VH-VL binders against MLP-like protein 328 (MLP328). Designs and how they scored, part 34

Target 1, 151 residues: MLP-like protein 328 (MLP328), of Arabidopsis thaliana (Mouse-ear cress) (q9zvf3)
Amino acid sequence: MATSGTYVTEVPLKGSAEKHYKRWRSENHLFPDAIGHHIQGVTIHDGEWDSHGAIKIWNYTCDGKPEVFKERREIDDENMAVTFRGLEGHVMEQLKVYDVIFQFIQKSPDDIICKITMIWEKQNDDMPEPSNYMKFVKSLAADMDDHVLKA
Key: E = the ipSAE of ESMFold2; O = the ipSAE of OpenDDE; V2 = 0.75 times the mean of E and O plus 0.25 times the DockQ between their complexes.

## First folded at step 19 (VH-VL; framework fv_remtolumab_arm2)

Design f7 (from e5 with heavy chain A33V; at its last look DockQ between E and O 0.91; V2 from the best seeds 0.00; counts 0 for: pae O 2.5 > 2)
Fold by ESMFold2, look of step 19:
Structure f7 (fold): chain C 151 residues (1-151), chain A 119 residues (1-119), chain B 107 residues (1-107)
Amino acid sequence: as target 1 above (151 residues)
Amino acid sequence: EVQLVQSGAEVKKPGSSVKVSCKASGYEFRTYVIGWVRQAPGQGLEWMGWIIPIFGTADYAQKFQGRVTITADESTTTAYMELSGLTSDDTAVYYCARYGPTRWGMDVWGQGTTVTVSS
Amino acid sequence: EIVLTQSPDFQSVTPKEKVTITCRASQSIYKYLHWYQQKPDQPPKLLIKYASQSFSGVPSRFSGSGSGTDFTLTINGLEAEDAGTYYCHQSSRLPYTFGPGTKVDIK
């Protein structure tokens, strides 16, 4: 069983890569309205909603359990990618490293993929691999799809 | 039943410190944020700061930075607020309150702890 | 810090009439605004969360609306037990803040 690793998956989405990217890059305040069964709240700890290096605190429900998570984000406009680097939270009790990259790639005028890369390292050998968190972040991307055009 | 029970009233001299406890029960203490709010007699509510027990870190309103320390003890499911350098302006009722998971409203409040600072 | 203001400071209202309380934020807080009622000699109680969602057990006469910077709490048909002070509170950005309160009395 690996102590560290990288998961990669692709989620097919519809519409504009730029609009999907903007939602994840700059509009996290809309997540509770759009996917409130997953994300109950997002608060700015430091920086602004659209700032590279901003720190945000998330309240979410994963596998029926409420959790809290603090992350610092990195913005890569050239590749339409945003990275959430784990700082504190329930997930960090299992993992020393938890970085999730969401990249939005336009395939055709109306079809996109969200490429999700999760870089992780366990706190210790007793911890499970974070497949439950990969399932969770995939569901966030999939469920956000219908709501991207709701302003 | 979710409940927050605070320590009893205190009378303090100027320049001293007070430490108010907030015992939580009926929910998973480590996951829910506890905030501290005070109210001077006849005045409005004033947010002092908060702690997320699982993070072990607190955040404070600017007015109280340097004077307030908020901590949490998971083993006793108790949060604490300590305010130092007391003046008569610190005479107030001090509340702890839990933020709910959905949309971060303060959904459960302690009964309040009256702190009187007398010269 | 995000400053919240409330209007009016005080209202004395005939029973069964409508009460309207406004909260304005110094910058957009989207829908991250919550309303609390504090009856005399009691801790505050959550009434409305996330601008417009009624908290459990809150009478239907209480409603909230708004987003961005302008928010309203409405009491449709004031009752005697509604006397007290009403506060708005934002959770968009740390540090969190409260409005100064609106006191409502019964004539």
Scores: ipSAE 0.670, ipTM 0.878, lowest interface PAE 1.7, mean pLDDT 92
Fold by OpenDDE, look of step 19:
Structure f7 (fold): chain C 151 residues (1-151), chain A 119 residues (1-119), chain B 107 residues (1-107)
Amino acid sequence: as target 1 above (151 residues)
Amino acid sequence: EVQLVQSGAEVKKPGSSVKVSCKASGYEFRTYVIGWVRQAPGQGLEWMGWIIPIFGTADYAQKFQGRVTITADESTTTAYMELSGLTSDDTAVYYCARYGPTRWGMDVWGQGTTVTVSS
Amino acid sequence: EIVLTQSPDFQSVTPKEKVTITCRASQSIYKYLHWYQQKPDQPPKLLIKYASQSFSGVPSRFSGSGSGTDFTLTINGLEAEDAGTYYCHQSSRLPYTFGPGTKVDIK
């Protein structure tokens, strides 16, 4: 088994890349309302809600289990990409490195893809690969689609 | 049943320290934020700080920075709040409370611990 | 920090009347505003979470509304047992803060 790696996947979405990017970049406060079955809470620990370098704390449910995650946000407006740099939380007990990048790319006037990149490194050889977390973040992107479209 | 049970009343001298405990039960302790709130006699609620047990680190209101320490012991599912340099202004009922998993409401409260600071 | 204000500070109400309490934030807290009820010699109790979601076991006469900076707690038909002090609380940004409270008495 690998001790580190990079997962990459594409999630097809509808509408505007700009709208989806805006949701993930600047509207994280809406996540509990939009996808409450995944995200139950989010708060600012440091910085502003839409600021580069901001630190946020998330309460979420993964595989039926409530978890907590602290991340440092990186914003790339040029590429419409947001990066969640893992700092602390349940997933960080397993992983030394856990960075998730969401990039939104317009493919046609009505279709976009969300390219998700997950960079990970295990805390040790006994830890599992984070395939379940990749599935989780894919679900976040997919389920947010309907809510962005309705906005 | 989800419960928070706090330690008993304290009587302290000025300049001393007090450590209040908050025993949590009935839920996954590591995941839920524990906040501390105090209330002086006849006054409103004052947020002191919080801790997320799994993180092990706490955040505090500026007013208490350098004087308060909030900790959590996962093995005993107990949160602690220690306040040093006590003055009469610290006389209050101190509450621990759990922030719920959804939208961060404080859904479970301890019974409160009365701390009296007097010469 | 985010400063919360409440209005009114105090009101005395006849049973069965409507009670309205407002809470204003110094900056937007979206919907991360919660309402608590506290009776003498008791810890606060959560009534409304996230601006408008009623907490489990809370009577239907209690409701919350608002977003951004302006919030309202409404008691439709005040009961004698509703006497107490009501506090708003924000959990949008650290440090979390409370409103000063609104005391409600029964005439």
Scores: ipSAE 0.153, ipTM 0.768, lowest interface PAE 2.5, mean pLDDT 94
ESMFold2 (binder alone), look of step 19: mean pLDDT 93; pTM 0.943

Design f8 (from e5 with light chain S91N; at its last look DockQ between E and O 0.94; V2 from the best seeds 0.87)
Fold by OpenDDE, look of step 19:
Structure f8 (fold): chain C 151 residues (1-151), chain A 119 residues (1-119), chain B 107 residues (1-107)
Amino acid sequence: as target 1 above (151 residues)
Amino acid sequence: EVQLVQSGAEVKKPGSSVKVSCKASGYEFRTYAIGWVRQAPGQGLEWMGWIIPIFGTADYAQKFQGRVTITADESTTTAYMELSGLTSDDTAVYYCARYGPTRWGMDVWGQGTTVTVSS
Amino acid sequence: EIVLTQSPDFQSVTPKEKVTITCRASQSIYKYLHWYQQKPDQPPKLLIKYASQSFSGVPSRFSGSGSGTDFTLTINGLEAEDAGTYYCHQNSRLPYTFGPGTKVDIK
């Protein structure tokens, strides 16, 4: 089993890459309302809600289990990409490195792709690979689609 | 049933320290933050700080920075609030409260601990 | 820090009347505003979470509304047992803060 790796996946979405990017970049406060079955809460620990380098704390449900996550946000407006740098939480007990990048790419006037990159490193050899978390973040991107379209 | 049970009333001298405990039960202690709120006699609620046990590090209101220490013991599912350099202005009822699983309202409160600071 | 203000500071109300309490934030807190009720010699109790969601066991006469900077707690048909002090609380940004409270008495 690998001790580290990078997962990459593409999630097809509808509408505008700019709208989706805006949601993930600047509208995280809407997540509990939009995808409450995944995200139950979010708060700013440091910085502003839409600021590069901001630290946020998330309450979420993964595989039916409530968890908490602290991350440092990186914003790349040029590439319409947001990075969640894992700092603390349930997932970080398993992983030493946990970085998730969401990039939104316009493919056609009505279709976009969310490219998700997950960079990970285990805390130790006994920890499992984070395939379940990749599935989780994919579901976040996919389920947000309907809410962005309705906005 | 989710419960928070706090330690008993304290009477302290100025300059001393007080440590209040908050025993949590009925839920996954590690996941949900415990906040501390105090209320001076006849006054409003004042947020002091909080801790998410799994993180192990607390955040504090600026007013109490350097004087308050909030900790969590996962093995006993107990949160603690220690306040040093006590003055008469610290006379208050101190509450612990859980930030709930959704939307993070403080949905469960301890019964409160009266701390009296007098010479 | 985010400063919360409340209005009014105090009101005395006849039973069955409508009570309205407002809370204003110094900056947008979206919907991360909660309402608590406190009776004498008791800890606060959560009434409304996330601006408008009633907490479990809370009577239907209590409701919350608002978003951004302006919020309202409404009691439709005040009952004697509703006497107490009501506080708004934000957890959008650390440090979290409380409003100064609104005391409601029964005439």
Scores: ipSAE 0.846, ipTM 0.933, lowest interface PAE 0.6, mean pLDDT 96
Fold by ESMFold2, look of step 19:
Structure f8 (fold): chain C 151 residues (1-151), chain A 119 residues (1-119), chain B 107 residues (1-107)
Amino acid sequence: as target 1 above (151 residues)
Amino acid sequence: EVQLVQSGAEVKKPGSSVKVSCKASGYEFRTYAIGWVRQAPGQGLEWMGWIIPIFGTADYAQKFQGRVTITADESTTTAYMELSGLTSDDTAVYYCARYGPTRWGMDVWGQGTTVTVSS
Amino acid sequence: EIVLTQSPDFQSVTPKEKVTITCRASQSIYKYLHWYQQKPDQPPKLLIKYASQSFSGVPSRFSGSGSGTDFTLTINGLEAEDAGTYYCHQNSRLPYTFGPGTKVDIK
């Protein structure tokens, strides 16, 4: 209902917060192999795979529809958090602000949570709230879990 | 059927420019990149640049920075490549190709456009 | 820019023999390497994507391997129709690049 907002959710994961964080922070090149039904391609536009301020382009499928997305990332190693800041793509036709923060928090030796924070603002009042995009990024985190556990 | 159809051959004078069109059909044009590749006679393939139409901006190989402009028109599902300041070294076949849905392979190619630069 | 090199530049091969073509990247590109076949006066055609995945309709005699910086295209049992030039291409990072090509002729 709101024109802007912040969604917060937690996804329970297994294993090491550090290994999960590394995957999202530094190893995006592995995503098509790991979760290829969600992520079909990723390439470096600027920077490196592990650089703060890097720009990457993603090809993904959300609700059965192919989309493309360009983001700049911010790395916060102290909190094991990475922010994907939206620049261009299908999502930016609906939203003028789309920032997704993935933070990995160790709860016990084998249990972690991924805290997902989505900061958003609609392009205009006619646009839907981005609940489908929140559902999508939750599924990315959940489905990546199995592949990180093999590390 | 996914198809890319390019404009016809061109003969150009040194110092002029050429604009090659690439009409796309059979897929979601705005979502998938069109790349431009040239090949001088008897030579290898040279990547020039690409555009993802929904972004509206292109990325170029360093060799062509400042001389090439790649654009896309969603209303006609047509990509364009314009090369300026032509010399005889620009005589080549120019191809467009689509980066496909998985792994971004260049899976569909246009037929090529021969550009000849002579005085 | 990531430089790709290929070896050999040219080879002339007896039918039914094995052809091996290598591609080397100036920095790691993981598996983001693709192979194209080009016959005279034709556009290139996608042969192998993502280092080792055969594209639709490609004969089983073609295979790809490698990861990181070193990649190989293999033709197991060369046929006359395979004559042409083979190019590798990386899409790990922009700007993208091609290798210089390997020309394969039939003896």
Scores: ipSAE 0.838, ipTM 0.924, lowest interface PAE 0.8, mean pLDDT 93
ESMFold2 (binder alone), look of step 19: mean pLDDT 93; pTM 0.948

## First folded at step 20 (VH-VL; framework fv_remtolumab_arm2)

Design g1 (from e5 with heavy chain T102S; at its last look DockQ between E and O 0.94; V2 from the best seeds 0.90)
Fold by OpenDDE, look of step 20:
Structure g1 (fold): chain C 151 residues (1-151), chain A 119 residues (1-119), chain B 107 residues (1-107)
Amino acid sequence: as target 1 above (151 residues)
Amino acid sequence: EVQLVQSGAEVKKPGSSVKVSCKASGYEFRTYAIGWVRQAPGQGLEWMGWIIPIFGTADYAQKFQGRVTITADESTTTAYMELSGLTSDDTAVYYCARYGPSRWGMDVWGQGTTVTVSS
Amino acid sequence: EIVLTQSPDFQSVTPKEKVTITCRASQSIYKYLHWYQQKPDQPPKLLIKYASQSFSGVPSRFSGSGSGTDFTLTINGLEAEDAGTYYCHQSSRLPYTFGPGTKVDIK
């Protein structure tokens, strides 16, 4: 069993890579309204809502369980990529490293791909692999599609 | 039922410290933040700080930085607020409140703890 | 920190009249603004969360609106039991802050 790893998945989305990137880069305040069944709250601990290096705290529901997550944000405008660096929370109790990268790539005029990369390392050998969290973040990207398209 | 029950009234001398407790029940204690808010007689509400128990560390308002300590004991589902260097200006009712699951509103409040600082 | 202001500071209102309280933020807080009601010798109670969402058990005469920097709490048809002080509160950015409060009295 692996003690660390990298998950990579692609989620097909519609519309513009720029619009989706903007949502994840600069419009996190909309997440509770857009995908409230996943995200219930977000607040700024440090920095600005759209700033590189900002620290945010999230209330979310994963596998039916309310959880909380603190992350440091990294922004890569050149590649339209947003990185969530895990700092604290339920997921960090089982993972020492938890970095999630969302990259948006335009494939055709009306179709994009969200490439999700999850870099993880267990706190110890007894902790489970974070496959459930990969499913979770995939669902976030997928469910945000409708809201972005309507905007 | 979600509820917060605070410790009793305190009378303190200037320069001393006070530690108020807030016993939480009816929900997953580790997941939701406990905030502390005080109210001086005839004055408005003042945010002091909060703690998300699973994080274990608190955030404070600048005014109280270095003088207040907020902690959480998961084993007893109790949050604490300790304020040192008390002066008469610290005379107030101190409230604990839970930040609920929806958009960080404080949905459940303790009954309040009166702290009186006098010579 | 984000500074919240409220208007008016105080108002005395005849029962059944409309009451309007405004809250202004020093910078945009999107919709992360909440309204609380406090009566004498009681802890505050949550009335409106996230600018416009009524909390459970809150009478329909209470409503909230606004986004960004300007917010409004409205009581459509004030009742005697609505006497008290109302506070706005932002949870957009730490440290969280309260407005100074608006006292509503019944004539």
Scores: ipSAE 0.934, ipTM 0.958, lowest interface PAE 0.5, mean pLDDT 97
Fold by ESMFold2, look of step 20:
Structure g1 (fold): chain C 151 residues (1-151), chain A 119 residues (1-119), chain B 107 residues (1-107)
Amino acid sequence: as target 1 above (151 residues)
Amino acid sequence: EVQLVQSGAEVKKPGSSVKVSCKASGYEFRTYAIGWVRQAPGQGLEWMGWIIPIFGTADYAQKFQGRVTITADESTTTAYMELSGLTSDDTAVYYCARYGPSRWGMDVWGQGTTVTVSS
Amino acid sequence: EIVLTQSPDFQSVTPKEKVTITCRASQSIYKYLHWYQQKPDQPPKLLIKYASQSFSGVPSRFSGSGSGTDFTLTINGLEAEDAGTYYCHQSSRLPYTFGPGTKVDIK
């Protein structure tokens, strides 16, 4: 079962790439306050809130269903990119590999994009492609925009 | 209605082990963590560890590493805590509690299981 | 592990008076602090979650505040049934921890 792929999309956002990156890199504790209908909680399993290699556990709602997810992150400050590597959770019942990269790119003084790259591999051929999870992470980026602008 | 119902009181000898069950109902068992907390007579609350059933693995407080095993059985919606190498210092009430769907507070508690360790 | 401390250890309070209990964390836990009430021979019960959010069915005289390392539980107008022990609990990072408790008694 080698069925795998990569999804790439761009989400247009406003403001500073640096501030958006900081939110995703270092300030995940704010997600329940900012986008609580998507993210209900985040806790540290290992490391610190802002450290490379930290492991965090997320409670979220996807398609009206509560789910839980454990990830290890990789931080790439030179490219303003953070990678969430899937370890455990509902998504890992469908996918053997689930890595999501959020990269923040300044396009003009007030306009940025969040480039989302999802690298995935199915557990087996009977599993669906993870298009629903791609839609979910796009909505997280889009809905976080307002809260970063206010900060 | 969300409920956690624990197994009954136990009297144990030093050096033995105890396994306490926690039967959950009224919610999606596999998605929400169950934590275990104990309280010795006249003392405060001690967090022992937790399990998120869908992960299948537990995390423990350092004090209990190597002596405690927490497991979950999704088919019976039951969590278990087993503590080995008992001493009189392990005499306590043992609670299970569910972490709630938002902000991760312990919103539902079992009734408690009294474990008495006596020679 | 994150250490939580509470102050005072014990207080004896006249009914209708205000009770203030503090909890201090050894490092920032943002808003991931919860307050529990325990009466003798009963399980603890959740009062306040996420620093300041009242749990369902909790009387309005109970309120919580704070973020970061310093947190407060306030009982505004103590009633006799509020006697018991109050614990703070953090869920910011594993392993989770409790404060040592604050016993509140009726004068």
Scores: ipSAE 0.839, ipTM 0.923, lowest interface PAE 0.8, mean pLDDT 93
ESMFold2 (binder alone), look of step 20: mean pLDDT 93; pTM 0.950

Design g2 (from e5 with heavy chain T102E; at its last look DockQ between E and O 0.92; V2 from the best seeds 0.90)
Fold by ESMFold2, look of step 20:
Structure g2 (fold): chain C 151 residues (1-151), chain A 119 residues (1-119), chain B 107 residues (1-107)
Amino acid sequence: as target 1 above (151 residues)
Amino acid sequence: EVQLVQSGAEVKKPGSSVKVSCKASGYEFRTYAIGWVRQAPGQGLEWMGWIIPIFGTADYAQKFQGRVTITADESTTTAYMELSGLTSDDTAVYYCARYGPERWGMDVWGQGTTVTVSS
Amino acid sequence: EIVLTQSPDFQSVTPKEKVTITCRASQSIYKYLHWYQQKPDQPPKLLIKYASQSFSGVPSRFSGSGSGTDFTLTINGLEAEDAGTYYCHQSSRLPYTFGPGTKVDIK
């Protein structure tokens, strides 16, 4: 049974990689309006909404359960990738490492891929693998697609 | 029913400390932030700080940094605010309030604890 | 810290008339602005969350609007029981802050 690992998936999206990247990089304040059944609130702990190294706190619903999460983000504009590095929260009770990378890649004029990489390590051998969190973040990307296209 | 019940009124001398408790019930204590807000007589509301119990760490307004300690005890579902180095300017009603499940509004408030710093 | 200002400081208003209270933030707080009512000797009570969403049990005469830096609380048809002080509060970034309050009296 693996105690650490990396999940990788691709979510096909439409439109501009730049606009999708901007949403995840800089505009998290829009998430409750766009995908409020998943994300109920986001607030800044340190830094700014669009700053590398900013710390944000999220409240969200995963598998019908309200959870709270604190992350520090790393911004890689060259690759249009943002990393959410887990610091505190319900997920960190199961995992000592939880880093989620969202990278937006233009495939054609109207087609993009959101490549999601989740790097994880369990708190101990008794914890489950975080497959439900991977399903959750995939659903965030998929459900945000329409909102980015309309905006 | 969500409730926050605070400890009773206190009279303190300058230079001492006060610790106010806030007993929470009716919801999952560890998941939702509790903030502390004070109000001096005839004055407005002043945010002091907050704690999200599952994080175990607090954040403070700059004015109170170094004088205030906010903690939470999950086993008793009780939050605490301790303010040290009291002066007469600290005479106020001290409230605890919960940040609700949506959009970080303070949706439930304690009854308030009057702290008087005199003489 | 984000500074919130309110206008006016004080209003004396005839019953059934409209009350308008404004709140301005020193930088954009998007929609992360909440309104509270406080009656004498009582804890504050949440009226409007997220700029415009009425909290449970709040009369329909209360409404909120705005985004970014400029926000408005409206009481459309003031009742005697609405006398009190109204505060805006931002939750866009820590540390959170309150506006200085607007006192509303009945003429």
Scores: ipSAE 0.853, ipTM 0.926, lowest interface PAE 0.7, mean pLDDT 93
Fold by OpenDDE, look of step 20:
Structure g2 (fold): chain C 151 residues (1-151), chain A 119 residues (1-119), chain B 107 residues (1-107)
Amino acid sequence: as target 1 above (151 residues)
Amino acid sequence: EVQLVQSGAEVKKPGSSVKVSCKASGYEFRTYAIGWVRQAPGQGLEWMGWIIPIFGTADYAQKFQGRVTITADESTTTAYMELSGLTSDDTAVYYCARYGPERWGMDVWGQGTTVTVSS
Amino acid sequence: EIVLTQSPDFQSVTPKEKVTITCRASQSIYKYLHWYQQKPDQPPKLLIKYASQSFSGVPSRFSGSGSGTDFTLTINGLEAEDAGTYYCHQSSRLPYTFGPGTKVDIK
């Protein structure tokens, strides 16, 4: 079994890469309303809501289980990419490294892809691979589509 | 049923410290933050700090930074608030409260612990 | 820190009348504003979460509105049992903070 790795997946979305990027970059406060079945709460620990280097705390539900996550945000406007650097929480109990990158790429006038990259390293060999978390973040991107399109 | 039960009233001398406990039950203790709020006689509510047990470290209001310590014991599902360097200005009812799962309102409160600081 | 203010500080109201309490934040907190009711010798109770969502068991006469920096708690038809002090609270940014409170008495 692997002790570390990188998952990469592409989620097809509709509309504008800019709109989706804006949602994930600067509109995290909307997440509980947009995808409340996934995200129940978010708060700023340090920085601003849309600032590079900000620290946020999230309440979410993964596989039917309420969890909490603290992350440091990195923003790459040039590539329309947002990085969640894992700091603390349920996922960090099993992972030493947990970095999730959402990149939005326009493919056609009406279609985009969200490229999700998950860089991970286990806390130890007994921990499971985070395939369930990759499924989770994919669902976040996918379910946000409808809400962004309605905006 | 979710409930928080706090320790009993305290009478302290100036300069001493007090440690109030908050026993939580009825939910997953590790996942939800416990906040501490105090209220001086006839005054409003004052946020002191909070802890998310799974994180293990607390955040504090600036006013209490360096004087308050908030901890959580997962084995007993109990949160603690210790305040040192007590003065008469610290006389108040101290509450613990759980931040609920949705948008983090404090949905369950302890009954309060009266702390009296007098010479 | 985010500073919350409330208005008015105190009001005495005849039963069945409408009560309006406002809360203002020093900066935008979006909808992460909550309202609490406190009666003498009791801990606060959550009334409204996230600006406008009624907490479980809260009478329908209580409602909340607002977003950004300005928020309002409304009691449509004050009941005698509604006497107490009401506080707004923000959970947008640490450290969390409370408003100074609004005391509501019954005439």
Scores: ipSAE 0.937, ipTM 0.959, lowest interface PAE 0.4, mean pLDDT 97
ESMFold2 (binder alone), look of step 20: mean pLDDT 93; pTM 0.950

